# Designs tried in a protein design chat: VHH binders against q86b00r158to499. Part 41

Target 1, 342 residues: q86b00r158to499
Amino acid sequence: PRNSLQRAIDRLKNKFGISLKGSFEEEFYLIKKGDNNNSSVASLLNSIEKLDHGTFANYHSLDCYGDILEKITNALEEQGLPIEQLLSESGSGQFEITIDYTDIMEACDRHIIVRQTINSIASYNGYIATFIPKPFDGLVGSGCHAHLSLWDTNDSNLTPDANGECGLSLVNQFFIGGLLKHSKSLTALFNTTPNSYKRLKPFYWSGCNVSWGLDNKESFIRIPSSPFSATDGCSNFEIKTIDHTSNPYLAMAGIIHAGFDGIENSIAPPPPTSLFDQSVLNNQLIPSNFEDAIQSLKENHYLCENIGNDISNAFIHVKLAENKILKELSDDDQILKLLELF
Short names: E, the ipSAE of ESMFold2; O, the ipSAE of OpenDDE; V2, 0.75 times the mean of E and O plus 0.25 times the DockQ between their complexes.

## First folded at step 22 (VHH; framework vhh_rezetamig_d1)

Design yc5 (at its last look DockQ between E and O 0.01; V2 from the best seeds 0.00; counts 0 for: pae E 19.4 > 2, placed apart)
Fold by ESMFold2, look of step 22:
Structure yc5 (fold): chain B 342 residues (1-342), chain A 128 residues (1-128)
Amino acid sequence: as target 1 above (342 residues)
Amino acid sequence: QLQLQESGPGLVKPSETLSLTCTVSGGSISSSRYYWGWIRQPPGKGLEWIGHIYHSGNTYYNPSLENRVTISVDTSKNQFSLKLSSVTAADTAVYYCARPRTYYYDSTGYYVLGFDVRGQGTLVTVSS
């Protein structure tokens, strides 16, 4: 899969002189292990939900995590990972770590190291870190949103154009057109478990509308604005649906080949949409379950061939088998199984 | 071994400008990996982040102080500096220069979670 991403990177560079840079927003929950060894992981998950409800619990939960968060961030910095930000999400024990953007291959390598480091530090300090897309039905899900930008051979950012739609250059709009064309197939690479689709719901800000737009949290492609967007354009775009069940190398290979198709064939994206208007309501949705997403990928000969037919076939076979096993489990047992995997 | 040393006047009159310099030895302030920052601790209170600077000159300030604070770098001397204008008795504190490692951001402002190296600190007293 790393080799598949390198071929995608080389393809985009050789044909168009374009390279991709990016970073991931790593969302996760911290779960404090019980004092007796009789606590199940499911009961621990329920305890976190109860702790974080109410005003007093929200205050206490922020204060409870300061030490572990400092240890996590120190460990990442010691490994040479430049942390851009650390956020507490909604006071529920959910956190987000973002590292600085870089060349996309290194960004994927760093993504793996970030997850490994967080898991290791949490475990040694009496916590479980979980990257499960929807570990708690009543709480916000966890994704790993990708922020991406296109660069030329002179290391100049090709993404912004203040005169372009949503502040984007024409070449980046074609890249997005390709991403939207392939969005249903890409969902199979981004969201690879039944649990992933508990997060991907309309009006959950998960990005399940096959659309794009400035600051539109319901769109598959969100264009973040800044105070300088009117004069300088928008410097990057965001794919919100990606979660930690994905193999980042396969996900990014798919993204590059989809965007390549958009540029090569001059695929214009549809008009951009805004949050909660009739245009948003009329947009197509990404698949609501893995079976439909994987079927779309199976039928997408372009993506499968470019990623590599052997790799794509192996991915499809393995993930269909894994999904069958997961669906036979109770919701709680599914969570426990996913903790072994992610 | 990386070391940070604060220098500057220990006494400043009200309404004047507090000015401190931090000298970095055993490392380069021009490194693209690090921010360089100022923290203070008023008597009987916790640590308060003042601001930090990237080697390119980009600055980030505590919103409560931002209209009075200037942080700058002098890469030729391997130093960075703090100026805090219009001081009052409330600005009396031990001032530290530091290499901050991590930040916590929310809708109310910036927080500093930790530092990997800090100076010994210098007491600055604001009195007439």
Scores: ipSAE 0.000, ipTM 0.134, lowest interface PAE 19.4, mean pLDDT 80
Fold by OpenDDE, look of step 22:
Structure yc5 (fold): chain B 342 residues (1-342), chain A 128 residues (1-128)
Amino acid sequence: as target 1 above (342 residues)
Amino acid sequence: QLQLQESGPGLVKPSETLSLTCTVSGGSISSSRYYWGWIRQPPGKGLEWIGHIYHSGNTYYNPSLENRVTISVDTSKNQFSLKLSSVTAADTAVYYCARPRTYYYDSTGYYVLGFDVRGQGTLVTVSS
């Protein structure tokens, strides 16, 4: 998988003189282990401290978990990972950590290290960390949103243009056009379990709409605005649908080849959508289940060929088999199984 | 300051090929940031987008002209060119080279590009 991404990186650079940089927002839950050896899903849910769900970045949540979060932070910093932010998310016991953006290969490496480190530190300190997309019914899901930007060979950010649509350069708009064209197939790479699709619901800010736009959290691609967007443009775009079940290398390889297609063929995206424009929440959604997503990928000869036919075929077969097994399990057993993996 | 300048013959006979060159100064066409395009304005009509090219040589043409249009780039000369074959009186227009910055969809469902910089334009008349 890592070699596939390298090929994608080289392809983009050699043809267009463009490189991709990025970072992941790592969302996860921390669950304090109780004295009871009961490892049921219900027991785990009950162990989550009920905090006020209405407070994004609540200091109180951070205080309750201050010791474990400090240990996590220290462990990451000791490994040389530059932490951009650590904040409380919407769910009780839910947190988000972001590492500074870097070259896309390194960003993927960091993604793996961050998850492993958090899991390790949690385990040693009497907690369970979980990166499952939808670990509990009724609680907010967890993703790993990817913030991406295009760069030239002079290490200049190509993404921003104050005179471009949504503050983006034309080349980046075509890149996004390619992503949207391949959005259904990409979903199979981004979301690889049945549980993933419990998170991916309309009106849950999960990015289910095949669209793009400024600050539109319902769109597959969100363009984060800033106070400087009017003068400098927007510095990055965000893929909202990615979760931790994805192989980051294959996911990014897919993104690069899809975007490559956009640039190569000047694929303009549809008109951008606004958060307040409900008319866009209409007919074009990403797949609502893994079977549909994987079928889209199977039929996408362009992506499969460029990612690599052998690795694509292997991925498709393995994930189909895994999903079949997971679907035969009860909801609780699925979660317990996923807890072993994520 | 970026400047674009069109050059080529102002008169072309019917059925022949219109050929124009755009010389870019004050910036490199090898930049990964920008595209380079051609537009035209027939007498009494609005602007029509012809097509554009990327420094890699990748092109996009207006579907209405796709079978007759060829755009090429010469990075060594910092130039890009337009060829329009089988011209008729309908191809008489002021031709502009331009740098596109944004796009919008027209009423036909095709996107057209907006530009921030263009040349002064050159009149090309198709006449026997």
Scores: ipSAE 0.870, ipTM 0.948, lowest interface PAE 0.5, mean pLDDT 92
ESMFold2 (binder alone), look of step 22: mean pLDDT 80; pTM 0.808

Design yc6 (at its last look DockQ between E and O 0.01; V2 from the best seeds 0.00; counts 0 for: pae E 20.3 > 2, placed apart)
Fold by ESMFold2, look of step 22:
Structure yc6 (fold): chain B 342 residues (1-342), chain A 128 residues (1-128)
Amino acid sequence: as target 1 above (342 residues)
Amino acid sequence: QLQLQESGPGLVKPSETLSLTCTVSGGSISSSRYYWGWIRQPPGKGLEWIGHIYHSGNTYYNPSLENRVTISVDTSKNQFSLKLSSVTAADTAVYYCARPRNYYYDSSGYYTLGFDVRGQGTLVTVSS
């Protein structure tokens, strides 16, 4: 799969002189080991330190976890992974780490290292770190949102254009048009377990709408604004649906080939949508389950051929078999099984 | 190599405004990755976070100080500044400018757990 990403990178560069840079927002829960052995979902919820909602809820959770979070960030920086941001997310015991963007192959390699490091430091310090997309029904889910930008051969950012729609250059708009065209197929690469689809719900800011827009958290493609967006344009775009069940190399290869199709065929995206626009209520959605997503991928001969037919066929076969086994488990048993994997 | 240097008066009278400037060299204050902040250490006490600023001018302050503190940035001079109004003897401290090493952000606000680069510090005494 790493070789498949390299072929995608080369294809985009050779035809258009474009390279991709990015980073992932790594969302995860920290669960303190071991008063109850953590053998059930209920015991996992009891082991999550929770605070009364109100003025101090999120502040106290950051203060309670400050030592483990500092150890995690120190370990990442010692490995040469510059931390851009660390946040306490809206859920109890949930955190987000974002590292600095870089060339997309290295960003995918770093994504793996970040997860391994968080798991190792947590385990050493009496915690379980989990990246399961929806581990707790009453709490927010965990994704790994990708922030991406397009660059030329002179290492100049091609993404921004202050006069373009949503502050984006025309070439980046065509890239997004390709992403939206292929969004249902890409979902199979991004969200590979039944649990993934518990997170992907409309109105949960998960990005289920096949649309794009400035600061629109319901869209598959979000365009983050900054204080400088009006004068300089928007420097990157965000894919919100990706979760930690994905293979980042396959996911990103799919993204590149989809964007390539958009540029090559000048596919304009639909008009952008806002979070408060009534038209978003009638937008198409990404598939609501893995079986429909994988069927879309099977029928997408363009993506399968470019990723590699042998790799795509193996992915489809393995994930269908894995999903069948997982669906035979109760919801609680799925979570416990996924905890061993993610 | 990034360097930070504080400058400003070392003696301030009660009820006046304490003003300090931090000059950044060997790096750019306009970097989108970093915030720039002020911390202080009262005599015989631990470090206290005052606040920090993003290069766009967006600020975040310690709630205990927020009604008296202003942090500002001048990207053309590669500098950021602290003003603390209505000072009392309790504001006597060594003041450091710093780049936070790690930071946290959520819907209720955020704070830093530490810093990776700081100035040498400047003692500011509030005395009548």
Scores: ipSAE 0.000, ipTM 0.124, lowest interface PAE 20.3, mean pLDDT 80
Fold by OpenDDE, look of step 22:
Structure yc6 (fold): chain B 342 residues (1-342), chain A 128 residues (1-128)
Amino acid sequence: as target 1 above (342 residues)
Amino acid sequence: QLQLQESGPGLVKPSETLSLTCTVSGGSISSSRYYWGWIRQPPGKGLEWIGHIYHSGNTYYNPSLENRVTISVDTSKNQFSLKLSSVTAADTAVYYCARPRNYYYDSSGYYTLGFDVRGQGTLVTVSS
């Protein structure tokens, strides 16, 4: 998988003189282990601190978990990972950590290290960390949003253009056009379990709409605005649908080849959407289940060929088999199984 | 300051090839940020996007003209060119080279109409 991403990186650079940089927002839950040996899903849910769900980045939440979060932070920093931010998310006991953006290969490496480190530190300190997309039906899901930008060989950011649509350069608009064209197939790479699709619901800010736009959290691609967007343009775009069940290398390889297709063929995205424009929300959605997503990928010869036919075929077969097994389990057993993996 | 200037013959005979060159000054066409394109305006009609080129040589042509259009780039001269073959009276227009910034999309396809800079334009008349 890592070699596949390298080929994608080289392809983009060699043809267009463009490179991709990025970072992941790592969302996860921390669950303090109880004194009992009951490891049921209900028991885990009951062990989550009951906090005010209306307080995004609540200091109180951070205080309750201050010791464990400090240990996590220290462990990451000791490994040389530059932490951009650590904040409380919407769910009780839910947190988000972001590492500074870097070359896309390194960003993927960091993604793996961050998850492993958090899991390890949690385990040693009497907690369970979970990166499951939807660990509990009544709680907000967890993703790993990817913030991406295009760069030239002079290490200049190509993404922003104050005079471009949504503050983006034309080349980045074409890149996004390619992503949207391949959005259904990409979903199979981004979301690889039935549980993933419990998180991916319309009107849940999960990015289910095949669209793009400024600050539109319902769109597959969100363009984060800033106070400087009017003068400098927007510095990056965000893929909202990715969760931790994805192989980051294959996911990014898919993104690069899809974007490559956009640039190569000047694929303009549809008109951008606004957060308040509900007219487009019902028109085109990403797949609502893994079977539909994986079928789209199977039929996408362009992506499969460029990612690599052998690795694509292997991925498809393995994930189909895994999903079949997971679907035979009860909801609780699915979660318990996923806890072993994520 | 970026400037674009069209050059080429103002008169072309029917069935011949229209050839224009755009000279770019105040900026490099080798930039990975920008595209370079051609547009035209026939008398009494709106602007029509002909096509554009990237520094890599990658091109996009309006489907209505795709079989007759060739756009090329010369990075050493900081120029890009337009060739339109088999011209007819319908190809009489003011031709502009431009740097596209935005597009419009409809059911018929995508067209780049937004630009931040263009040349002064050159009239090309197709006549016997």
Scores: ipSAE 0.799, ipTM 0.919, lowest interface PAE 0.6, mean pLDDT 92
ESMFold2 (binder alone), look of step 22: mean pLDDT 79; pTM 0.807

